# VH-VL binders against q92383: the designs that were tried, part 8

Target 1, 206 residues: q92383
Amino acid sequence: TKAEIHLSGLDENWKRLVKLVGNYRPNRSMEKKEPYEELIRAVASQQLHSKAANAIFNRFKSISNNGQFPTPEEIRDMDFEIMRACGFSARKIDSLKSIAEATISGLIPTKEEAERLSNEELIERLTQIKGIGRWTVEMLLIFSLNRDDVMPADDLSIRNGYRYLHRLPKIPTKMYVLKHSEICAPFRTAAAWYLWKTSKLADYTK
Below, E stands for the ipSAE of ESMFold2; O stands for the ipSAE of OpenDDE; V2 stands for 0.75 times the mean of E and O plus 0.25 times the DockQ between their complexes.

## First folded at step 4 (VH-VL; framework fv_dusigitumab)

Design A44
Fold by ESMFold2-Fast, scan of step 4:
Structure A44 (fold): chain C 206 residues (1-206), chain A 127 residues (1-127), chain B 111 residues (1-111)
Amino acid sequence: as target 1 above (206 residues)
Amino acid sequence: QVQLVQSGAEVKKPGASVKVSCKASGYTFTSYDINWVRQATGQGLEWMGWMNPNSGNTGYAQKFQGRVTMTRNTSISTAYMELSSLRSEDTAVYYCARGSEYDFWGDYYDYYGMDVWGQGTTVTVSS
Amino acid sequence: QSVLTQPPSVSAAPGQKVTISCSGSSSNIGNNYVSWYQQLPGTAPKLLIYDNNKRPSGIPDRFSGSKSGTSATLGITGLQTGDEADYYCGTWDSSLSAGYVFGGGTKLTVL
């Protein structure tokens, strides 16, 4: 792919990582997901192992009697105790309520509206929402809106990926990732995918 | 056409090992997990485990932990399931099945269904 | 001993409607999405429903799924003789270290 050629050509470290991981094959479903749904998934994933986050999110998706994902109005009006039973912390519940309110007000756009907006505009707009930081919006850009040039620099797994890539003694800072990932443009999402895959490699802890 | 094609029937003695293959075609092999499911004659479906073809990571049902090994060869888009220390109760049809697509923060997308199945491999364990 | 409970059999006449239940617990159905599989005699299972109520391409809309609490239901309308099969529900179980679980299966006869 163009992304594989670009990344492999950057330096010997990237060439090695692309070779070790293999073909660039991100899971980007063709199935439509509304932005608020993906923001809720991203909130569920904050500071949790992926299986724990998926369990919480799956419980939440299954609250409705007809199997439909809860509407923003349903989330706004949902009892705290019901959300707690899914496994959400009080802070995450506050974030989900804020997502619902922002969706109802139009601050969080529909998928069709979001597809017309730039990465920068979505980040600026959506980080205004309580409990939604840049990382959460970057997950939306990657997984829901299929943007190809996104580097979630504050992501712990991405930072660990750079530790592995550059053989660093410690996990680098967000600033390190931002500076060193510039050369990956315009395929920074592919770079992020490869960095996330480092945790699956046999020598990851080296 | 998306397909999983399995190896042929096996007859084994108790204590032996069997290795079943599952060749994928028509899709990107490394993008979907492979599950193994067995079914004894007249019995229901029993999940054995999953394997991530990209990373090689596996997860096995507790019942089979220590006896089953799931691997793959990405150059030929083939998954393998090896079951050791065979007993008569291991007599069953063994299926491979394609599961969830992988995403960046885990081995699974946020939902799960096995949408493509191999034709099955009959394994008979007899003395 | 199946983790998910299904009736062992159900029967109806051609053209009729039938429902098949699947009962579990908070750690499986209550916590996770449910899939349904059809197995015709002598064949591999076929996915009918995933994510509680979604159909793969090629599955007719006379097959439907739903979930409420710790139970799921598969509905089949306009029964045809070709629907005679075993039907299985399946889901992940969050109480297991790595675990997908199937129901015991329901034999549907169309006579």
Scores: ipSAE 0.007, ipTM 0.452, lowest interface PAE 8.6, mean pLDDT 84

Design A45
Fold by ESMFold2-Fast, scan of step 4:
Structure A45 (fold): chain C 206 residues (1-206), chain A 127 residues (1-127), chain B 111 residues (1-111)
Amino acid sequence: as target 1 above (206 residues)
Amino acid sequence: QVQLVQSGAEVKKPGASVKVSCKASGYTFTYYDINWVRQATGQGLEWMGWMNPNSGNTGYAQKFQGRVTMTRNTSISTAYMELSSLRSEDTAVYYCARGSEYDFWSGEYSYYGMDVWGQGTTVTVSS
Amino acid sequence: QSVLTQPPSVSAAPGQKVTISCSGSSSNIGNNYVSWYQQLPGTAPKLLIYDNNKRPSGIPDRFSGSKSGTSATLGITGLQTGDEADYYCGTWDSSLSAGYVFGGGTKLTVL
């Protein structure tokens, strides 16, 4: 792929890492989902096994009677006890209602609107929402909006990836990752994927 | 060698707080959840909660909600469990245990069970 | 009292076979992976089985696991005196108050 060619051409360290890991194959969903639904899924998945989160989502979908995911308006107006019965904690319910209100107000865009916004514009807007941090938005950008130039620089696994890549004695800072990943543009998402993969290599701790 | 090493035994009075540490070595600390499990003398295992070392996110058993706090310091690969408002029935051995490997890119957990356990920390609450 | 039900004790002679059951509901065993743990006296628990039927490195094939519906079973063949221990099943629970849940434990005596 273009990303593999670009990264392999940066320096000997990147060339070696791409060779060791192999083909760039991220697990991205093909399903068309609205941003608010993915943010709700991210919130529901916090502190839970994926199967537990899926069970909660299945119950949540059943509330609307039509088998479809509840609309932002339905979520805004939904009774607290009904949401509790699905398995959401009070804190998560508060976050879900904040997501719904932000979607109704237009702060959280539709998928079509989001396709027209830059990564930084989406990060700035969406991190204003209760329970939504920068990392959560970066995951939305990578997995739901299929953005190819995202570096989740504060992720410790990514920082550990740079320790391996550059043979560093300690885990580098977020600033180090941001500075050194500039050369990976416009394929920083692929760079992040390769950095994450370093934990699976036999000499990772070296 | 993958290992979890816990802090030493504690003796506390009712109403006090205790903070137990769990230092990880031999693996990437941020890739695996840390679970906390306790066991009173002659009793079974009781799950208290988990903490994701990468995000800092936590989940607590309902019984401990409001009294337990789980944190970490990633620079020293150490997890912490603090239990407040101690009662005599909190007297137990407290274990940390490595849980699910978080797959950063799939956003999914693969549950290996709890495959690595600390040696346990005895907490005695007495007047 | 535990969310998952195990017999409090089982016993068998050296060289024999034993099974330990673990019974739950759709929100726990029915929808989630089951693990089994061995606890020797005075020690921390040790993982025997994960993902219903898989063994970690170093666990002999005398130990096996299975799951059917809302129940799980740990099987031990060729019993040895060193197998005397407490055995616990464990799994995630998807219900409102949930997290990880353990069975009440089964004391295995090798007579």
Scores: ipSAE 0.015, ipTM 0.542, lowest interface PAE 6.7, mean pLDDT 84

Design A46
Fold by ESMFold2-Fast, scan of step 4:
Structure A46 (fold): chain C 206 residues (1-206), chain A 127 residues (1-127), chain B 111 residues (1-111)
Amino acid sequence: as target 1 above (206 residues)
Amino acid sequence: QVQLVQSGAEVKKPGASVKVSCKASGYTFTSYDINWVRQATGQGLEWMGWMNPNSGNTGYAQKFQGRVTMTRNTSISTAYMELSSLRSEDTAVYYCARGDEYDFWSGQYDYYGMDVWGQGTTVTVSS
Amino acid sequence: QSVLTQPPSVSAAPGQKVTISCSGSSSNIGNNYVSWYQQLPGTAPKLLIYDNNKRPSGIPDRFSGSKSGTSATLGITGLQTGDEADYYCGTWDSSLSAGYVFGGGTKLTVL
């Protein structure tokens, strides 16, 4: 792919990593969901094993009747006890209500609107919401909006990937990752995938 | 080769706090979550919580909410569990255990069992 | 008290088959994968079964797991003296107090 050619051409370290890992094969969702639904899914998964989070999310999804995910207006007006019954903590309910209000006000765009906004515009908007940090928005950009030029520099696996790539004695800072990943543009999402894959290599922990 | 090695036995007075360490080796520390489980003398296993070494995210059993804190230091592949406001019923062997394999790309876990356990740390709460 | 119910003890002779049950609810066993752990006296627990019925490398095939509805079963065939241990089931619980839960444990005595 174009990303494989670009990354392999950057330097000897990237050329070696791309060769060791192989073809760029991200597992991206083919489903197209509204941004607020994906953010609610992310909140449901906070501090929980994926199986427990999935059960809570599925109960919540079914509340709207007729098989549709609850609307922002339904979530805003939903009884606290109904949300507690799904398995959400008070903190998570507060976050879900914040997501609903932000969607109603237009701060969280529709999927169609989001497709017209840049990565930085979406990050600036969505990180204003209580409980939503930059990493959560970067995951939304990569997996839901299919953006190809995202580097989640705060991610510990990505930072560890740079430790491996550059043979560093310690895990580098977010700033190190941001600076050194600029050269990977416009394929920083592919670069992030390769960096994450370093954890599967035989010499990773050496 | 893959192992979790815990800190030594602790004797604490009621009201004190204890911090147990769990050092990982032989695998990629950030790729697997760490669970903490305790066992009082002659009693069963009691799950306390989990921590994702990659993100720092934690989840605690309701019984320990407000008293337990789980952290990690990725530079030395070490997980920590701190339990505060100790009482006599906290006397137990505390285990760390490697749990599910964290898949960064999907944000999900690949493995649903605790397959590697530390040797245990005895914590005795007495006056 | 344990959210998952196991018999407190079970016994059988060498070479026999034994089963250990683990009963829960829809929020735990019903919705999630079950693991089984063996704890020999004075040692840390050891994973025997994960994902309801899968064995880690090094676990002999005489250990098996199954799940039906809100109950799980650990089966041990060709029982050996070295199998004397406490056995625990475990799974995630998606209720309001969501987290991992263990059964109360079953002491296996090989006669």
Scores: ipSAE 0.007, ipTM 0.504, lowest interface PAE 8.7, mean pLDDT 84

Design A47
Fold by ESMFold2-Fast, scan of step 4:
Structure A47 (fold): chain C 206 residues (1-206), chain A 126 residues (1-126), chain B 111 residues (1-111)
Amino acid sequence: as target 1 above (206 residues)
Amino acid sequence: QVQLVQSGAEVKKPGASVKVSCKASGYTFTSYDINWVRQATGQGLEWMGWMNPNSGNTGYAQKFQGRVTMTRNTSISTAYMELSSLRSEDTAVYYCARGSEYDFWSGYDYYGMDVWGQGTTVTVSS
Amino acid sequence: QSVLTQPPSVSAAPGQKVTISCSGSSSNIGNNYVSWYQQLPGTAPKLLIYDNNKRPSGIPDRFSGSKSGTSATLGITGLQTGDEADYYCGTWDSSLSAGYVFGGGTKLTVL
């Protein structure tokens, strides 16, 4: 792919990583999901191992009797105990309620509306919402809006990926990632995917 | 070469505890969950729980909650499953299996167990 | 009882095609990826299919998986004597009291 050619051509470190991981095959959903649903998934994933986060999100998306993901109105009106039973902390429940209200008010756009806005416009707009930081919006950009040039630089796994890529003695800062990932443009989402895959490599801890 | 190697067969009396080990090699131990699955003679597979080797976090099937403990020692890439208050119904082959972890980039709900230990036979008899 | 329902047995001759069904509910198969496992007599299970329809490296393409609604199917074409085994479907159950669940297993006999 264009992304694989670009990344492999940057330097020997990137060439090695692309070779070790293989073909760029992100399993991004082809289904048209609304932004609020992806924001809720990202909130569920905050500060948790991926398996625990997945279990919580799956319980949450299964609670509707009609088999559809809960609507913003349903989430707004949902009992605290029902959400708590899915495994959300009180803080995350507060964030889910804020997402629902912001969707109802139109602050969180529909997918159609969001497709007309730039990455930076969406980041500026959506980070106003309580519990929604830059990382959460970057997940939305990658998974719901299929943006190809997003580097979630504050993501711990991404920073660990750079430790591996550059053979650093310790996990680098967000600023290090931002500086060194500029050369990956306009395929920074693909770069992030390769960095996330480093944890599966046999020499990851070296 | 990715593999999981389990400890040997155990014979226990009712009320005792058993601790089975599972040593991982050929991959980064802390990057994949370890699941425990048992199978009584002539019966099907029964999931017992999972353990995250990086964090130490666990999740247990309700049937085993309160008498199972899953732990690990990252320095030797080894997972453990301890089952207490043994009954004759606990006689089974116990397997550890590497969970194909949920990959945020692979999407939701991925829970395949791609590498299995050879199994440990636990017999509970008086 | 198993949460996921499989036929207890299936049989066919070499070279034929068999399908093994696995039925569940919205809290498991309906909302989660399905895996299939092969257990040869006296051995540990082996992953055949993950993510509903994907094969691990080394699994021949005569094994296939599919999912529709709350049911999943394992297909085996060009049946061989070495395929005689127990087959299990498995998936996560999103209900509050469950975790990973297996089907009851299907014994495939190659006549």
Scores: ipSAE 0.014, ipTM 0.502, lowest interface PAE 7.6, mean pLDDT 85

Design A48
Fold by ESMFold2-Fast, scan of step 4:
Formats: C-alpha cells, sequence, structure tokens
Structure A48 (fold): chain C 206 residues (1-206), chain A 127 residues (1-127), chain B 111 residues (1-111)
C-alpha cells in the first residue's frame, strides 16, 4: 500500500519495523456513525474497563423511543435518574449533556459536515466541550471519520513505539513524537498503527 | 520469565494508609492491565480494581471507592495500590495480577483471564 | 453475599470425575467470558481456564470448562491428590457497579 511504501522509505528503522509487522491492516469501522454518538461512547469508556463501558453504552442506546439511539434533544431533556440508572456518574452525565447541547448548537457537526472539516478544525472545535480532550477527538478522527494523517502523540503505547523504533533508553516525550513523526505525513495514522504494534514484537523490550 | 514481584509484608495501625508495589518484568508493562485482588485469612478472593499502565485510567470496586488509589510508574514498570483509613477487616493478602486491555487498534477485546499473579503482600491492621 | 454462587465444598476419590458449578446472572456469566482459578494452600491463584473453555499452556486436558446460559462448570477427570485446592470462577459484571467478580470458592478435598 501507499502508506507501507512511504514509511518503508523513510529510514532503516522504519523499513525494519514495517517488514517485521507486515501489511498495514487497521481495524476501522465502516459503519455510519454520527460524531455525537461516538463521543458519547468515548465518554462512557472513561475510567472504566471496556466490558463495563460497553454495558453502560448499550443500556443507554436502548433507552430511546422506538429503539433508536437517543437524539441530542432527548439527551438534553433526559432525567438525571434515568441516565444514572444506565451507570453514568454525575460527572459523565454533565459531559453527555454538554455533548447534546453542543450538537444542538452545531458545535459538534453531523458526519456529513465533519467530512468537510480539517483535523485541526475538528480538534479546536470539539475540545471546547467539557470532558473532551485532544486524545478523544483524535480517536474520533481515526475510527469514525477514517482520517489517515493523525498522530496521537500523547498515547503511551505510541511513545513506547518510538522508544523501540529509535532504541531509546527511556519513553520519549509527546514533543519528541510530534517532531519525529512529521516525516510520516500524510500517513501518520498508519505510522501510529505500526508504533502501537511494536508491543507485540519479540524484541520489544531490548 | 514473565513475573510480578510485590513489596514485603506491612503491619499498620487503624486509620493509617498502606501502599503496596508490584514490579513487572519479562513483558511490555504498558500492554496489560494490572488488577488488584485481596484475600482475608480463610476467605475468598475479592476484586478491588484495575489500572491501565498505558493511560493511567482506573476502575475501582464500589466497596473501595474513595479509599483506594491505583497508580503506576512506567519508567520502572511498577504498579501501586494505596488503601487509606485502614480497619482491622482490611487485614488480608493483597495480590496484583496481569489482565488484558481492550486492543484499541484491532477493535477487539482479549478475554484471556488473569494469567500472571504476584506472590502476594500480607497487610496486618492491628492496634 | 457473593454475586457468583459456587458450592462451598466437593469431595471425591482419586481417579474419579468431579464438577464444580458457578451460577450468576445475565449481567455477569450470561454476557461475559468465564475464567477458573486454582489456589493451592499458601500460594497465589493460578489461571486454569479462560474464555469459558480454553486452557493456558501447561494445563492438562483433565481440566475442562463449559458455559450454558448464566451458569458455568469446571470439570476435572482422573482426579489426583495434587488437585486438592480451592477453585474460583471469575468474570466481568456489566451491572451498575461493574467490575470483575469472583465466586465464593469451592474447596476440593481428595480422599
Amino acid sequence: as target 1 above (206 residues)
Amino acid sequence: QVQLVQSGAEVKKPGASVKVSCKASGYTFTSYDINWVRQATGQGLEWMGWMNPNSGNTGYAQKFQGRVTMTRNTSISTAYMELSSLRSEDTAVYYCARGYEYDFWSGSYDHYGMDVWGQGTTVTVSS
Amino acid sequence: QSVLTQPPSVSAAPGQKVTISCSGSSSNIGNNYVSWYQQLPGTAPKLLIYDNNKRPSGIPDRFSGSKSGTSATLGITGLQTGDEADYYCGTWDSSLSAGYVFGGGTKLTVL
């Protein structure tokens, strides 16, 4: 693929990593999802094991009239006790209400609108919302909007990937990742995937 | 090769705090969740919570919420569990155990159970 | 009370077959994979079964697991004196206080 050719051509370290891991095969959803729905899923997942988070999200999904995922208006108007019964903490309920209001006001775009906006525009826009940080928006960009040039530089697995790639004595900083990943553009999502995959290599801890 | 090594036994007075360490070796520390489980003498296993060494995110059993804090230091591959406001009923052996994290990039969850356990740390709370 | 119910004890003679049950609800066993742990006296627990019926490397095929609805079963055939231990089932619980839960444990005595 184009990403594999690009990354393999950067230097001997990248060439070796691409060869060791093999074909670029990300597991990204092809399903239609509205951004607010994915942000609510991400909030449900905060500080919880994935099994617990999925159960909470599934209970929430089933709460709406006619079995549809709750609309932003329904979420805005939903009783605290109903949301708490799904398993959300008061803090997370505040975040879900903020997501609903931001969707109603147009700050959180529809999927069609989001597809016309740049990565940086979406990051600047969506991080204004209470409980939504840069990493959460980067996950939305990668998995919901299928963006190919995203480097979640503060992710510890990716920083550990650079430790392996460059044979560093310590896990590098976010700034190190941002600087050194510039050459991976416009395929930084693929670069991040390869860096994450380093944890599965036999010589990872060397 | 893959192992978790815990700190030594502790004797504490009621009202004190205890901090137990769990040092990982032989694997990538940030790739697996660390769970904490305790067992009072002659009693069953009681799950306390999990900690993701990559993100620092935690989840605690309701019974321990407000009294337990789980942290890590990635530079030395060490997990910590601190339990405050100790009472005599907190007397137990405390274990750390390796679990599996959701594989975010592959979109799948590894359902493999807690496959590597520390040797246990005895905490005795007495006046 | 334990959320997952196990018999407190079972007994059998060497060479016999024994089964240990673990009963829960839809929020735990019904919707999640079950693991089984063996704890020999004075030692840390050891993973015996994961994903309902899979054995880790090094666990003999005398040990088997199964799950039906909201219940799980651990089977041990060709019982040996070295199998005398406490056995625990465990799984995730997706209820409001979600987390990992263990059964109360079953003491297996080999005659």
Scores: ipSAE 0.014, ipTM 0.518, lowest interface PAE 7.3, mean pLDDT 84

Design A55
Fold by ESMFold2-Fast, scan of step 4:
Structure A55 (fold): chain C 206 residues (1-206), chain A 128 residues (1-128), chain B 111 residues (1-111)
Amino acid sequence: as target 1 above (206 residues)
Amino acid sequence: QVQLVQSGAEVKKPGASVKVSCKASGYTFTSYDINWVRQATGQGLEWMGWMNPNSGDTGYAQKFQGRVTMTRNTSISTAYMELSSLRSEDTAVYYCARSPEEYFSDLWGGDYYGMDVWGQGTTVTVSS
Amino acid sequence: QSVLTQPPSVSAAPGQKVTISCSGSSSNIGNNYVSWYQQLPGTAPKLLIYDNNKRPSGIPDRFSGSKSGTSATLGITGLQTGDEADYYCGTWDSSLSAGYVFGGGTKLTVL
């Protein structure tokens, strides 16, 4: 792909990582969801293993009357205990309620509206919402809006990926990731995917 | 070469227990969940549960809850499935299969519940 | 009734196209991603499709998957004699008795 050619051409470290991981094939669903649903999925995934996060998210989807994802109005009015029973912490429940209210008010746009806004505009706008940080919005940009030039620098797995890529003695800061990933533009989403894959490599422990 | 190699065939009496092993090679054992699936002769696939080799966490199908235990030994990259109180209807081929355990795999646009590498199977026969 | 429904058998000639359906409910296919598995006689299953429509490395593009509502479909084009096998759909069931569930399987015969 264009991304593979660009990244492998940057330096010997990137060339090695692309070679070790192989072809750029992210697991991207064709069924792109509305922004509020992806934001809720991202919140569910905060600080959790993927199996636990997916179980919580799927239980949440299943509490709706018709097996469809709950509407913002349903989430706004949902009992705390029902959400708690799905496995959400009180903090995450607050975030889901805030997402619902912001969707109803129009602060969180529809997918069609969001596609007309830049990455930076969406980040500035959506991080105003309680419990929604930059990382959560970056997940939305990657998965709902299919943006190809996003580097989630605060992500622990991305930072660990840079430790591996640059053979660092410790996990680097988000500032380090942000500065050193500039050369990956305009394919920073692909770069992030390769960095995330470092945990799957046989020589990860170096 | 990525592979899962299972222990050999077992013949057990009703009421006994059986412990099947699944040895992983060619990949980082702690980075993938191990699932156990069985198949009776001429029948379909039946999922029994999953085990995370890094944490030791498990999840079992309701049908097997209280009779199955899934464990691992990370020093030898081996997963185990023990089924107790065996009955004749437990006669089946038992498979181990890995699935990606990737943190953020759901957020990277996909659900990694696909079981991409399977053991060769272990035949367990329960007879009197 | 968490078991996914597949036709028990399907048949077609070499070079033809065949479609295998998998029907479930909102708690499984409706809310989760679907995988498809191929099992040749006497062998372990092999993953053909994951995340509804994605192929693992090494799976030819004549195998495809799709999902609509609570149903999923596996398509095989350019059918070959080596495709004779049992095919299973599988997905997570999000109910409180939660777990992974498989379809009953479809025997494909290439005549």
Scores: ipSAE 0.013, ipTM 0.477, lowest interface PAE 8.5, mean pLDDT 83

## First folded at step 16 (VH-VL; framework fv_dusigitumab)

Design K01 (at its last look DockQ between E and O 0.45; V2 from the best seeds 0.00; counts 0 for: pae O 2.2 > 2)
Fold by ESMFold2, look of step 16:
Structure K01 (fold): chain C 206 residues (1-206), chain A 123 residues (1-123), chain B 111 residues (1-111)
Amino acid sequence: as target 1 above (206 residues)
Amino acid sequence: QVQLVQSGAEVKKPGASVKVSCKASGYTFTSYDINWVRQATGQGLEWMGWMNPNSGETGYAQKFQGRVTMTRNTSISTAYMELSSLRSEDTAVYYCARVEYDFWSGYYGMDVWGQGTTVTVSS
Amino acid sequence: QSVLTQPPSVSAAPGQKVTISCSGSSSNIGNDYVSWYQQLPGTAPKLLIYDNNQRPSGIPDRFSGSKSGTSATLGITGLQTGDEADYYCGTWDDSYSAGWVFGGGTKLTVL
């Protein structure tokens, strides 16, 4: 892709990483979903490993009698114990209820409206929702809205990705990631994907 | 060498249960999900469910919900699929296959398959 | 029948080219990666194509894959007798009862 070519051409570290990880192949399953669906998926993943989070999210997707993803109204009215049985913590259930209310009120835009809003507009607007931080909105930008130039610099796996990439003795700060990822523009989303994938490499150490 | 090796053929009567094993080698067993797929003679592939070897969590195809149980023993890198209340239409070859999933990439293809276990349900 | 639709059979002479179609929906092929599996007579399926168009190590380049919208295609050129097999497309379906779905399979006969 253009992103792979750009990243491979930055320096020898990026060239090696792109070769080790392989083809850029991001998760596309949320591209056609409404923003509240991806926000819920991201909430499920907060402080949780991908496989466990996916199990919770899949159970949640299957909860509706009609086989469709639960509507915001269904989530608003859903019993706490039903969401608890999916595996959500009490704090995450509170976030899901907030997402539902915000979707009904229009604070969380429809997919069509969101496609016309900037990254910063969405971040400012949506981080006002309790339980929804910048990272969660960045997941919406990346996976539902397919924004190409997003760097979740606070993400621990991405920070540790730079430790691996630059052979640093310790996990670097958010600011280190922001500074050193500038050269990855306009493909910082792909860069984030590769940095996250370092956790899968055989010589990766925490 | 990455491989999945399954238990041998089984002959069962209707109403019985069968438990098929799938032993992994050559890779980190807990890093990939194990999926079970069956194939009746002359028929296509039918997905039965997935199992996460690290946590033991499962997701079953609706058709098998209530009859299938997928488990593992991580100390011997082995996955199991048990199908109860067997019927003649459960006669098939049962395969295990590994799948990788992660939040950033989604689902990968089934890159390694077991050799298959023939289960015959007859009187 | 199958969630993904494939032709039941296809045939051609050695050296010729064939394509095998796989039709799905927005809940599967439309937003997930497609894999193709080759099943030689009496054997387990094996991964032939992954991530829509990528070949695993050891798969010759006369096998190719593509995806457009909600459809995927397997291409086989330079047909050989050893290619005689059943071919399945597969992908994740994220609709109700989320899970893996496969095409019904296509029997390739090399005449």
Scores: ipSAE 0.712, ipTM 0.864, lowest interface PAE 1.1, mean pLDDT 91
Fold by OpenDDE, look of step 16:
Structure K01 (fold): chain C 206 residues (1-206), chain A 123 residues (1-123), chain B 111 residues (1-111)
Amino acid sequence: as target 1 above (206 residues)
Amino acid sequence: QVQLVQSGAEVKKPGASVKVSCKASGYTFTSYDINWVRQATGQGLEWMGWMNPNSGETGYAQKFQGRVTMTRNTSISTAYMELSSLRSEDTAVYYCARVEYDFWSGYYGMDVWGQGTTVTVSS
Amino acid sequence: QSVLTQPPSVSAAPGQKVTISCSGSSSNIGNDYVSWYQQLPGTAPKLLIYDNNQRPSGIPDRFSGSKSGTSATLGITGLQTGDEADYYCGTWDDSYSAGWVFGGGTKLTVL
């Protein structure tokens, strides 16, 4: 792929990493989901293994009246105890409610609108919502909007990825990641994927 | 080399519990989920559940909810599967298998399997 | 009864091609990657195909996988006697009771 070729051509470190990991395999959504749905998924996934988060999310989806993902209005009006029964924490429930309200008010754009907004615009706009940090928006950008040039620099796995990539004695800072990942553009999402994969490599050390 | 080595065969009475171990070597233990799959003689593969060695989080098949417990000891790169209230129909070969999974890439296949542990439940 | 459906058996002569089908639903094969496993008699399963069509190291190119919609197919060309085994498809199911699901298995006999 273009991303693999680009990254492999950056330097010997990237070339080696791409070779060790193999083909780029993005986990991109095949379905057009609304941003609010992906944000809810992201919130659900916070501090949980993805499989555990998915279990909660699946239970949540099953609560809908029409078999579809609950609408913002449904979420707004959903009973706290029902949401708790799905496995959401009180904090996450508050976030979900905020996401619902933000969607209803138009702060969270539709999929169509979101496609016309830059990464930076979406980050600035959506981080105003309670419980939505930069990381959450970056997940939306990557998995929902399929943006190719996103580097979650504050992610611990990404930072550890650079520790591995550059053979650093200590985990680098967010700033370090941002600086050194600039050359990965316009395929920083793929770069992030490879960095994430470093922990799976045989010679990876904590 | 990457491998999973399981504990030896078990013979149990109905109502008893069995705990099977699965020791990992040749890779970073905490970087792959451990799944347990059993197979009765002449039957197909039956998934029991997953365990993340890093967090200890688990997910069990509905059939085994309340009866199975999956744990790990990271210091010795060993996963455990305990099945309680054993029945004759629990007689099977039990396998552990690692799976690469993350939120970036989703699911991969079960690329490394243990050799299997035969569990026989009989009066 | 398995969530994924496979033919119970297939057979062919050495050198021929065989295909094994695996059918599921939108909650499993429809939205997740399919893997295939080979199980020789008396042995543990072995990963044969992952990500619908990728071969692990050591798996010859005689083995191939494909996916379309809610169905997957394993292809074996140049059939050898050593290919006689049980073959299982597997994937993750994102239904309410999320987890791995397998096909019922297909016994491949080399005539």
Scores: ipSAE 0.152, ipTM 0.734, lowest interface PAE 2.2, mean pLDDT 92
ESMFold2 (binder alone), look of step 16: mean pLDDT 92; pTM 0.945

